# Ledger of designs, part 31: VHH binders against WD repeat-containing protein 55 (WDR55)

Target 1, 353 residues: WD repeat-containing protein 55 (WDR55), of Arabidopsis thaliana (Mouse-ear cress) (o80775)
Amino acid sequence: MEIDLGANAFGIDFHPSTNLVAAGLIDGHLHLYRYDSDSSLVRERKVRAHKESCRAVRFIDDGQRIVTASADCSILATDVETGAQVAHLENAHEDAVNTLINVTETTIASGDDKGCVKIWDTRQRSCSHEFNAHEDYISGMTFASDSMKLVVTSGDGTLSVCNLRTSKVQSQSEFSEDELLSVVIMKNGRKVICGTQNGTLLLYSWGFFKDCSDRFVDLAPNSVDALLKLDEDRLITGCDNGIISLVGILPNRIIQPIGSHDYPIEDLALSHDKKFLGSTAHDSMLKLWNLEEILEGSNVNSGNASGAAEDSDSDNDGMDLDNDPSKSSKGSKRKTKSKANTLNATNNFFADL
Key: E = the ipSAE of ESMFold2; O = the ipSAE of OpenDDE; V2 = 0.75 times the mean of E and O plus 0.25 times the DockQ between their complexes.

## First folded at step 18 (VHH; framework vhh_sonelokimab_d1)

Design i1 (from f1 with V62D; at its last read DockQ between E and O 0.55; V2 from the best seeds 0.76)
Fold by OpenDDE, fold request of step 22:
Parts: structure tokens; C-alpha cells; sequence
Structure i1 (fold): chain B 353 residues (1-353), chain A 123 residues (1-123)
């Protein structure tokens, strides 16, 4: 399904538990759309959130609020139900804010056009951390919750790793002539994948961020402007040619196309149940892809190719070798009771601050 | 200093062809999307088309599809516009522009602009 938003969207995000998608628009508006598998997208709300472009949107607080970031250097919290402004951090950054991610339900990270990253407590409405590792625009961020580390990419051609426990930049990659445009963590935290301006995916091993361990070039020469993790082994790419692709990581391969836009891809997001993929481009269109149908259809076509191995019944009469049935040793079933320690790590993010 | 310098403009007859060039200097050309715009007398500036950083993707306005071709040579820091089947309505000042991020075809997102070159299509 698709809808014309009436203006280009910079960013989209799905509600964490309901069929609602939010879009931040070039004209400063925040839109909310209801979707259903059997129905078209319906706009539920239109809010003038910012005076300038709304460049990033994230649901927070279990979907009760939406945080938006703008070219006006501000961060805004909007109530999802009422559309009311909950909080407005004027001058949250010194420069235009272009990226938002969730760190926790009550913590977000923001990035701006000059390379500044800030961490915010959404309840306290305060900045807890600031990192200035980059000298150009922040292009992407992803958070490793287990290690409390923020991975950041920039137009300066570098990746940085910010430790929220120590409030320090612990690592930065070597300079690349290619801009890093997007980033995801995959393989259970063992790999960091970055999209670049020339279409190369750079693979970093966790803990070794100076140089990439591998390069995947099959998407070249089209820039990978958006990366979205589907699972630990597969990611979704949005490229400058308007194509959305499913890509496997280790082994690295393009698995299949998912969809396309008539213009370069701007943003990608997954629904709460991963049944839908949302995409925006350099047009005013929001597209929702039925990811389940797309992925299931590919499995059916792979199954029918295996059937035509004709059983050539070569009757080869090979001889009766009497191999002797030797003895049934009773291997003892040691019931190792692996106690599933349900680490209810309600990690109180602020307990260690 | 950052510069974009258009060339190749001039007088051409209807049905003729013209190739424009835009030479870039003072910035890392390969990091930018580059686009062509035009502005006819008394009209607003209009988007013609864009080409991606590597040249792997091109986009055109609907009105120019099939007649105009955009290409680039990053080794020469040069953008090209091949115009075929020119019409009197194509008479305009043609501008090249460079953009690092965001939406193609939106003038506000272009970081650098050329001074333009005049193309006149007349019998």
C-alpha cells in the first residue's frame, strides 16, 4: 500500500504495539497514519511540529509520545493521542538536528549536521551525554544495549563508538574518502555494517573499529543511504537508485529485491511485528510493503526448482556386503538442567550514572 | 574557493542538439549529487535532472525525459547535460548545482550553484 503525504518525508517510525506509522515532513509537519493489511493508509493526525523541516521521528514511552527533531535545532515531544506538545527543547543542538534513535524507552540519542551527538533523558528532559567525535554531519546511529555503546557514522567518512557508561568516545575508524551513510549492528553484536556513498557495505568486527574486516560491493555503484536490520543475518538496504533490497550478511549476498521507488530512498522502518516495511523516498510517497508476503513468495519459487531431478533409476545391482550389526552401547542421557536465568535486566540506565 | 562553471550554451535551431558542461572546483565533487536547473525569462527555476555521486543513478523531470541526458566524470570534476530535440520552450539560463544530502530537485538543499549559461532555441 502507498499514500501521498503531500510533502516529502525525511523520516518515519512505527508505533511499537499498534498499526500506526509516523512521518516527519519537509514542511515541519508530523503525520500519523493508521494502516491495516486490508485497508489503505489513513491519516489520523496532522501536527505542525516545527517551523522548519521535521527530519527525524521516534516513538518513545511505549508509543505514548513521539519525539521529533528539526532543522530548527530543536527537539519536540508530542502526545500521540492528543497531538499536544509535551516538551519542546529549543536549541537542543547548535546546528540542525537530523537523526534520532531510541536508546531506551526513556532515552534517545540525537545527531546534528556538524557532528554533535547528544543523549537525552526524555523524562527529565535533560542532556546526559554529549559527544563531538565527528567533524561532519551525523548520518546514522545504532545502539548496543548490552555494552551501552552508541555506534555513530558521519559524512566525515568515519565511524565512532561512544561509551555511555564512561561518557567517552572509545574508538574511531580511520578516515575514508567515502562518506558513511548508514549503520546497523548484526550477528548478535559481533558485526557492525555501514553503508557508503559508493554502495559498498563495510563490515567491522566488534572491538576492531579502526578498519573494516570485510567489504561487500554488490550494491555498487549505488549509495546505501538506509540500512535496516531484519534479523541477525539479514538486513534491508535503501539505495540511491530507489531500490529496496534484502541482503544477507556472512555470507554476503543480495537475496532479493523487496520494492522500489521512483526516486532515491530516504528512510526505512519496520512495523512492530515486522510484517510491514515502511519506506520513503525523495518524493512525497510513503509505501508500506507486506514483508511476509514478499518473503514467503520467494520460498515457494525456490522449492519448485528442486523437483525436476528426474530419478534416473539406474538399477545398479550392487553386491550384498554383509556388514555385521555390531553393539548398541547405551549412551547415558545426562540431563543437564540448563537453568534459563531469565535475566530480567530491567537495567535502570541511570543506576550507574 | 568553491566554483561551478557552466559552459556550452549558445544559439541553436529548433530540433538541434547542445551539450552543456559544468566544471566543479574547490570541493570534493564525488561526494555530491549534482543537478541541472533552468530558468526561463519571467519563469521560476525548474529542475531538469540529477545524477548520483557515482553516476550510478539519474533522475529527470517528466518534461525532459528522453530528450535530455545527464552524465558526470568525477575524474574531471565535470557534469554534462546532453540536450536533444531542442524546442523554443527550452530557451533558458541553465544552472548546475551540487548537493550533499537530502532531496534532489529542491533548490534549498543545494550547497553550491553555478552562474548559469544561456541557451537560446530560435529559428
Amino acid sequence: as target 1 above (353 residues)
Amino acid sequence: DVQLVESGGGLVQPGGSLRLSCAASGFTFSKYWVSWFRQAPGKEREFIGAISRTGGSTYYADSEKGRFTISRDNSKNTLYLQMNSLRPEDTAVYYCAAQRRYFIGYPSYYDYWGQGTLVTVSS
Scores: ipSAE 0.930, ipTM 0.966, lowest interface PAE 0.5, mean pLDDT 91
Fold by ESMFold2, look of step 18:
Structure i1 (fold): chain B 353 residues (1-353), chain A 123 residues (1-123)
Amino acid sequence: as target 1 above (353 residues)
Amino acid sequence: DVQLVESGGGLVQPGGSLRLSCAASGFTFSKYWVSWFRQAPGKEREFIGAISRTGGSTYYADSEKGRFTISRDNSKNTLYLQMNSLRPEDTAVYYCAAQRRYFIGYPSYYDYWGQGTLVTVSS
């Protein structure tokens, strides 16, 4: 299902418990859309939130309110039911605010075009932390709640780890010639994945942030502007060629396409129940993709079955050629404990404490 | 300091071809999307097309209908526009522009602009 927003959207976010999706638009408007599974996608509200572009949007307070950030340097909170402005943080940043994430139930993080990250208490409407680890725009942020650490990526080619308990920038990666555009935490907190401008995914081991531990290049040369975690082993990419893909991490591979736009992807988000993927692009469109149908439906149209066509199982579903982890078997091997495995677990445990 | 310099404009007959170049200096060319725009006398500035930082993706306005091809050579810091089957209505000043971020095709989001090169299509 899809709808023309009438203008390009910078960001989208889904309501945490109901079938609403919010979009922040280039003209400063905030739109709310109600959706259902029978292909209805209807604008429920249109709010003139900002004078300049509305760059980011997030639901807070169990979905009772929406926070928006703008190129006008402000952050606003809007009541979902009435559309009325509840709070206005004029001059929240000295520069255009281009990203927002939820941190805790009462805390959000914002990042601007010049590398400043701020943490806000939504009840008191006050800034509790400021981190200035970056010398270029903030491109992405993700939060590790168990350790109270914020992972931040920037156009300066680095990521940083900001510790909310100590109020210190704990780590920063070495400079990359390529800009970091997006970030997720995966593998039960053990890996941080960054999308880059040239299409490489950089994989960092948690706690070892100076340099990446692995690279996945199969999306090159198209920038990975958006990343979403689907589960601990799979993520969703949005690239500047308009393609949205399901990607496996360790083992690294492109699993299947999910959808596309005719223009570069701008943002991606998952519905509260993960049944829908929302996407925006440089085409003024909001598209909702039914992930249950797409992931199930692709099994019947995958084409030739590997190995099964040469076995008695050739009449099986064509999708079992790449989806058979149950066919993985290992010969008898010596059981030895290695310090490398223990070291990884110890590092993860230590990094949290 | 920062420069975008278009060249290759001039007079051409209807149905002819022309190749424009845009030489970039003073910034890291390979980190920017680069685009062509044009402005005919008395008209608004019109987006023609854009090419991604690596050259992996190209996008064109619907109006071009496959007559124009954008390319780039990052080793030479140069953007190109190949124009074929030219018509009198293609007469305009053609501008090269570079943007690091945001939506392609929106002039206010471009960081650097060239001074333009005139293309005249007439018999």
Scores: ipSAE 0.745, ipTM 0.889, lowest interface PAE 1.2, mean pLDDT 85
ESMFold2 (binder alone), look of step 18: mean pLDDT 84; pTM 0.853
OpenDDE, look of step 18: ipSAE 0.920; ipTM 0.961
ESMFold2, look of step 19: ipSAE 0.741; ipTM 0.889
ESMFold2 (binder alone), look of step 19: mean pLDDT 84; pTM 0.854
OpenDDE, look of step 19: ipSAE 0.877; ipTM 0.938
ESMFold2, fold request of step 22: ipSAE 0.703, 0.735, 0.730; ipTM 0.873, 0.886, 0.884
ESMFold2 (binder alone), fold request of step 22: mean pLDDT 84, 84, 84; pTM 0.852, 0.853, 0.848
OpenDDE, fold request of step 22: ipSAE 0.922, 0.925; ipTM 0.962, 0.963
ESMFold2, last read: ipSAE 0.740, 0.732, 0.677; ipTM 0.891, 0.886, 0.859
ESMFold2 (binder alone), last read: mean pLDDT 84, 84, 84; pTM 0.853, 0.852, 0.855
OpenDDE, last read: ipSAE 0.928, 0.929, 0.928; ipTM 0.966, 0.966, 0.965

Design i2 (from f1 with V62K S108D; at its last look DockQ between E and O 0.39; V2 from the best seeds 0.70)
Fold by OpenDDE, look of step 18:
Structure i2 (fold): chain B 353 residues (1-353), chain A 123 residues (1-123)
Amino acid sequence: as target 1 above (353 residues)
Amino acid sequence: DVQLVESGGGLVQPGGSLRLSCAASGFTFSKYWVSWFRQAPGKEREFIGAISRTGGSTYYAKSEKGRFTISRDNSKNTLYLQMNSLRPEDTAVYYCAAQRRYFIGYPDYYDYWGQGTLVTVSS
């Protein structure tokens, strides 16, 4: 299903438990749409949230509120049911805010056009952390909850890792000429995947962020502007050619297309039950893809290819070629015993916290 | 200093072809989407088309699809517009613009603009 939003959307998010999707629009409006499996998208709410473009949207507080970030440097909280403004941080950043993510139940992270990342307590409505590792716009963020680390990508061509426990930047990748545009954590926290401006996916091993461990280039030359984790082995890509793809990670491959827009993909999100994929593009369209149907159809086509191995019993005539026995030589046993030094040093790193 | 300099404009007969160039300097050209716009006398500026950073994707206004082709050479920091089957209605000042982020075709989101080159289609 699809709907024209009336204006281009920067970001979308799904309600965590109901069939609602929110969109932040270029004109500063926040829209809320209800959807059903068999029905069209219906706009339930329109709110003039910001004076400038609404660039990021996230549901918080179990879906009771929506947080939006704007080019006007503000962060706004809106009540989902009433549409009322709950809180407005007018000068949340010094520059336009372009990215929001949920960090915990009570914390969100924001990134701006100048490379500043802030962590906010949603209860206190205060900034708890600030990181300034980047020299260009924050393009993407993802949070590793187990380690309390925020992974950040930037237009400066670097990835950073911010530790929320220590309030320090722990790592930053080497400079790349290519902008990093998107980021996800996969393989049970072992890999970080970044989308780039040239379509290369950069794979980093957790803890080794200086340089990528692998590169996946099959999406080139189209930029990967959006990455969405489906599961630990598969992600969804949104590219500048308008194509949405399902991609496997290790082994790296394009699995199948999911859908397309007539314009570059801007944002991707999953519904609360992962039955639907939402996408926006530079065409003012919100599209919802039935991900369940798309993925089931792919499994049916893989099953029917196994049947027709007809056992053609080709009577391969056993030509007897005789060839000869040759010989012997015995060479020697030498035993060298080299000592298996069992360095068991199980450094229990986690004990002292 | 950042510069976009359009060239290749001039007088052409209906049905003719023209190739415009836009030379970029003073910024990292390969990090930008670049677009062509035109403005006819007394009319608003209209989007013609855009090309992605790598050149892997191109987008055109519906009205211009099939007649115009946008290309880029990042090694030369140059954007091109090939125009075929030109019509009197194509008479306008043609502008190149560079955009690092956001939505293509929205003038307010372009970071840099050229001064334009005049194309006149007349018998």
Scores: ipSAE 0.917, ipTM 0.959, lowest interface PAE 0.5, mean pLDDT 91
Fold by ESMFold2, look of step 18:
Structure i2 (fold): chain B 353 residues (1-353), chain A 123 residues (1-123)
Amino acid sequence: as target 1 above (353 residues)
Amino acid sequence: DVQLVESGGGLVQPGGSLRLSCAASGFTFSKYWVSWFRQAPGKEREFIGAISRTGGSTYYAKSEKGRFTISRDNSKNTLYLQMNSLRPEDTAVYYCAAQRRYFIGYPDYYDYWGQGTLVTVSS
């Protein structure tokens, strides 16, 4: 199921308990869509949240509120039922805010275009932490709740680990050759996977962040702008060739296609019941993919079946769309919101898959 | 100093072809999406197409499907546009542009622009 948003979306997030999905758009609008299992996708609300691009969106407070962040450096909270603005942090950052993630039930993290990360208490509407580990835009964030540590990736080619208990940057990797674009925690907290500009996935062992322990190159040369954890052994990639893939980690391989857009993927998210994958791209489209149907017959013991990963697209001929024609392409900033959404999935999202 | 320098423009008959080049210097070319735009006399700048940082993906405006081919060579810091089956309405100044981030096709968000090269298709 799909719908034309009328403008490109930087990011999406799913309501935690009902069939709503939110999108933040390049023109500053916040859209809410209601969906059902019968492939209906209908706009329920349109809100002018910001006068500049709406770069990130997240549901909070059991889905009663939506937090948005913008190039205007602000963070706003909007009431889901009424569309009314209920809180406004006018100068949340000194620079354009490009990413948000949920951290705990009452805290969120935000990252900006210059490398600043802030942690906010959503009930008191106050900043509790600030981390300045990076010299370039924040590209992705994910949270390890059992240790209260935030893993942050940046266009500066590094990842950092920010300790919320000590309020200190605990570690930072050495420079990678490419910008890090996306991040997830896998393997029961033992591995951190980063997507890169050239399509390589960098695998880091938890606690040993100086250099990666493994590389997976089969998605090259297409950048991996979005990553979502499906379970402890599999993740979902969104690449700049418009292809969305199921990928196995250790053993590393492309398992199968999930879906595609005709344009670069911007953001990915999973619905509250994990039945749908939502995707946005440089085509002004929001698409919902029925994962239960798509993955039917592929939910065998894939850990046993995985062989050596190939660098080619030979497994998925129909997913090689390197020369897609442009349609309604509009330039804007590449967004990292979907990378932040993986933290909640890491905490409990695929624990039982 | 950042430079994008287009070349290969000129006068061509309808149905003819041209190959434009754009030489980049002063920045890390391989870290940027690069795009072609054009501006016809009296009209606004128009997106033609874009190619990803590694050259792995290309995208085109609908009106140029099948006639134009974008490519890049990161070892030479060069972007190319092969234009075939040219028509009088393709007469314009052609610009290359680079963006590190942002959605493709938004001219206000490109970081660097070339000087332009004139393509004239006789009417």
Scores: ipSAE 0.687, ipTM 0.863, lowest interface PAE 1.5, mean pLDDT 84
ESMFold2 (binder alone), look of step 18: mean pLDDT 85; pTM 0.866

Design i3 (from f1 with V34M; at its last look DockQ between E and O 0.51; V2 from the best seeds 0.73)
Fold by OpenDDE, look of step 18:
Structure i3 (fold): chain B 353 residues (1-353), chain A 123 residues (1-123)
Amino acid sequence: as target 1 above (353 residues)
Amino acid sequence: DVQLVESGGGLVQPGGSLRLSCAASGFTFSKYWMSWFRQAPGKEREFIGAISRTGGSTYYAVSEKGRFTISRDNSKNTLYLQMNSLRPEDTAVYYCAAQRRYFIGYPSYYDYWGQGTLVTVSS
């Protein structure tokens, strides 16, 4: 299904439990659309959220509120039900804010055009952390909850790892001439994947961020502007050629196309149940793809290829190779009982703030 | 200093062809989307088309699709516009523009502009 938003969208996000999708628009509006199984999108709400472009949108507080970020340097919280403004941080950043992610239930991260990353407590409406590792726009962020680390990509061609426990930049990759445009964590936290301006996916091993461990080049020469994790082994790419693809990671391969726009892809998001993929482009269109149907159709085509292995009865003449029986040695059982000390350190991270 | 310098404009007969060039300097050319615009006398500036950073993707206005071809050579920091089957209505000043981010075809999102080159299509 698809709908014309009336203006180009920078970002989209799905409600965490209902069939709602939010879009931030170039004219500063926030739109909320309801969708259903009958493949219809209906605008439920239109809010003039910002004076300038609404560049990022995220549902927070279990979907009760939407946080938006804007070129006007502000961050806004809007009530989903009423459309009312809940909070407005007018000078959240010194520069235009271009990206938002959820970090925890009560924490979000924002990035701006000059490379500043801020962490916000949504309850206190205050900045808890600020990182200035980058010298160009923040292009993407993803959070590793287990380690409390934020992975950040930038137009400066680097990836950084920000530790929220220590409030320090822990690592930064070597400079690349290619801009890093998108980032996801995969393989149960073991790999970081970055999209680049030339279509190469850079694979980093967790803990080794100076240089990439592998490169996947099959999407070249089209930039990978959006990355979306589907599961630990598959991601979805949005490229500058308007193509949305399903991509496997290790083994690295393009699995199949999902869909396309007539213009470059801007953003991708998954519905709460992963049944739908939402996409925006450099047009005014929001498209929802039935991901469940698309993925099921691919499994049916793989099943029919297995049938034609005709059992050619090759008469396997059993050459009796005399396997000589050699010897016995008995080596010893030592039982060392290493005591599994269950350090249950549930460190309540936010108790001391 | 950042510069975009258009060249190749001139007088051409209807049905003729012309190739415009835009030479870029003072910035990392390969990091930018490049676009062509034109402005006819008394009219608004209109988007012709864009080419991605690597040249792997091109987009054209509906009105120009099939007649115009955009290409780039990053090794020479040069953008090209091949125009075929030119018409009197194609008479305009043609502008090269560089855009690092955001939506193609929106003039406000372009970081750098050339001074333009005049193309006149007349018998």
Scores: ipSAE 0.920, ipTM 0.960, lowest interface PAE 0.5, mean pLDDT 91
Fold by ESMFold2, look of step 18:
Structure i3 (fold): chain B 353 residues (1-353), chain A 123 residues (1-123)
Amino acid sequence: as target 1 above (353 residues)
Amino acid sequence: DVQLVESGGGLVQPGGSLRLSCAASGFTFSKYWMSWFRQAPGKEREFIGAISRTGGSTYYAVSEKGRFTISRDNSKNTLYLQMNSLRPEDTAVYYCAAQRRYFIGYPSYYDYWGQGTLVTVSS
């Protein structure tokens, strides 16, 4: 199911308990859509939230409110039921605010174009932390709630770990020689996965952040602008060739395509029940993909991992089954060239497929 | 200090071909999407197509599909536009543009612009 938003969307988020999805648009509007499993996707509300592009959206307060962030340097809270402005932080950052995530029930994190990260108490409407670990735009953030640590990626080619208990930047990686664009935590907190501009996924072991422990290159050369954790073994990638893929981590492999847009992927999100994947791209479209139907075939044997500690419980097996050095360089040259023709150019992809 | 310099424009007969180049300096070329635009007299600037930072993906305006090819060489900091089967309606000033982030095809989101090179298609 899909709908033309009338303008490109930067960010997307799903309501935590009902069938609503929010999008923040290039023209500063916030849109709310209601969906159902029978392919109904209807705009429920349109709010002129910001003067400049609306770069990020997140539901807060059990879905009673939506927080938006903008290139106008502000953060706005909107009541979902009425569409009315609840709070407005007009000078939240000194520069365009690009990213926004939920941290706790009462706190959110925001990141800007210049590398500043702020933590906000949503009830008091005040900044509780500020971290300045990066020299370039904040590209992604994710939160480890058990340790109260925020993992931050940047266009400066590094990730940082910001400790909310100590208010310190606890770790920062070495320069990875490429911009980091996206980030997720996987494997029960043991691995941090970053998408990069050249299409490599960088795998860091938790606590050992100076350099990655593994690399997955099969998405190259298409930048990985969006990452979503599906479960502890699988993630979803959105790339600048418009392709959305299911990817396994340790063992590292592309499991299957999920869907596509005709333009670069901008953002991805999962519905509260994980039945739908939402995607936005440089095509003004909001697409909802029925994951239960799409992934039914791929889940048949891999989803039966319960009690299978004997064959697939080792990280070394996952690394040895990582086909980056084998399939990418030796066994897949002509096949990946044909596949890469469809992966590295949206128009070529549809023509070959 | 940033420069985008287009070259290769000129007079060509209908049905002919031209190859435009855009030499970049003063910024890290490989961090930018590169695009071609054109502007005919009295018309708004028109998006032709874009190529990703690595060259892995290209996108074209619907009306230009099949006749134009965009490529880049990051080791030479150069963007190219191969134009085939040229028509009089392709007469315009052609601009290259660089964009680090945000949506392709929106002129206001491009960080750097060249001065343009004139292409005239006439017999």
Scores: ipSAE 0.694, ipTM 0.872, lowest interface PAE 1.3, mean pLDDT 85
ESMFold2 (binder alone), look of step 18: mean pLDDT 85; pTM 0.869

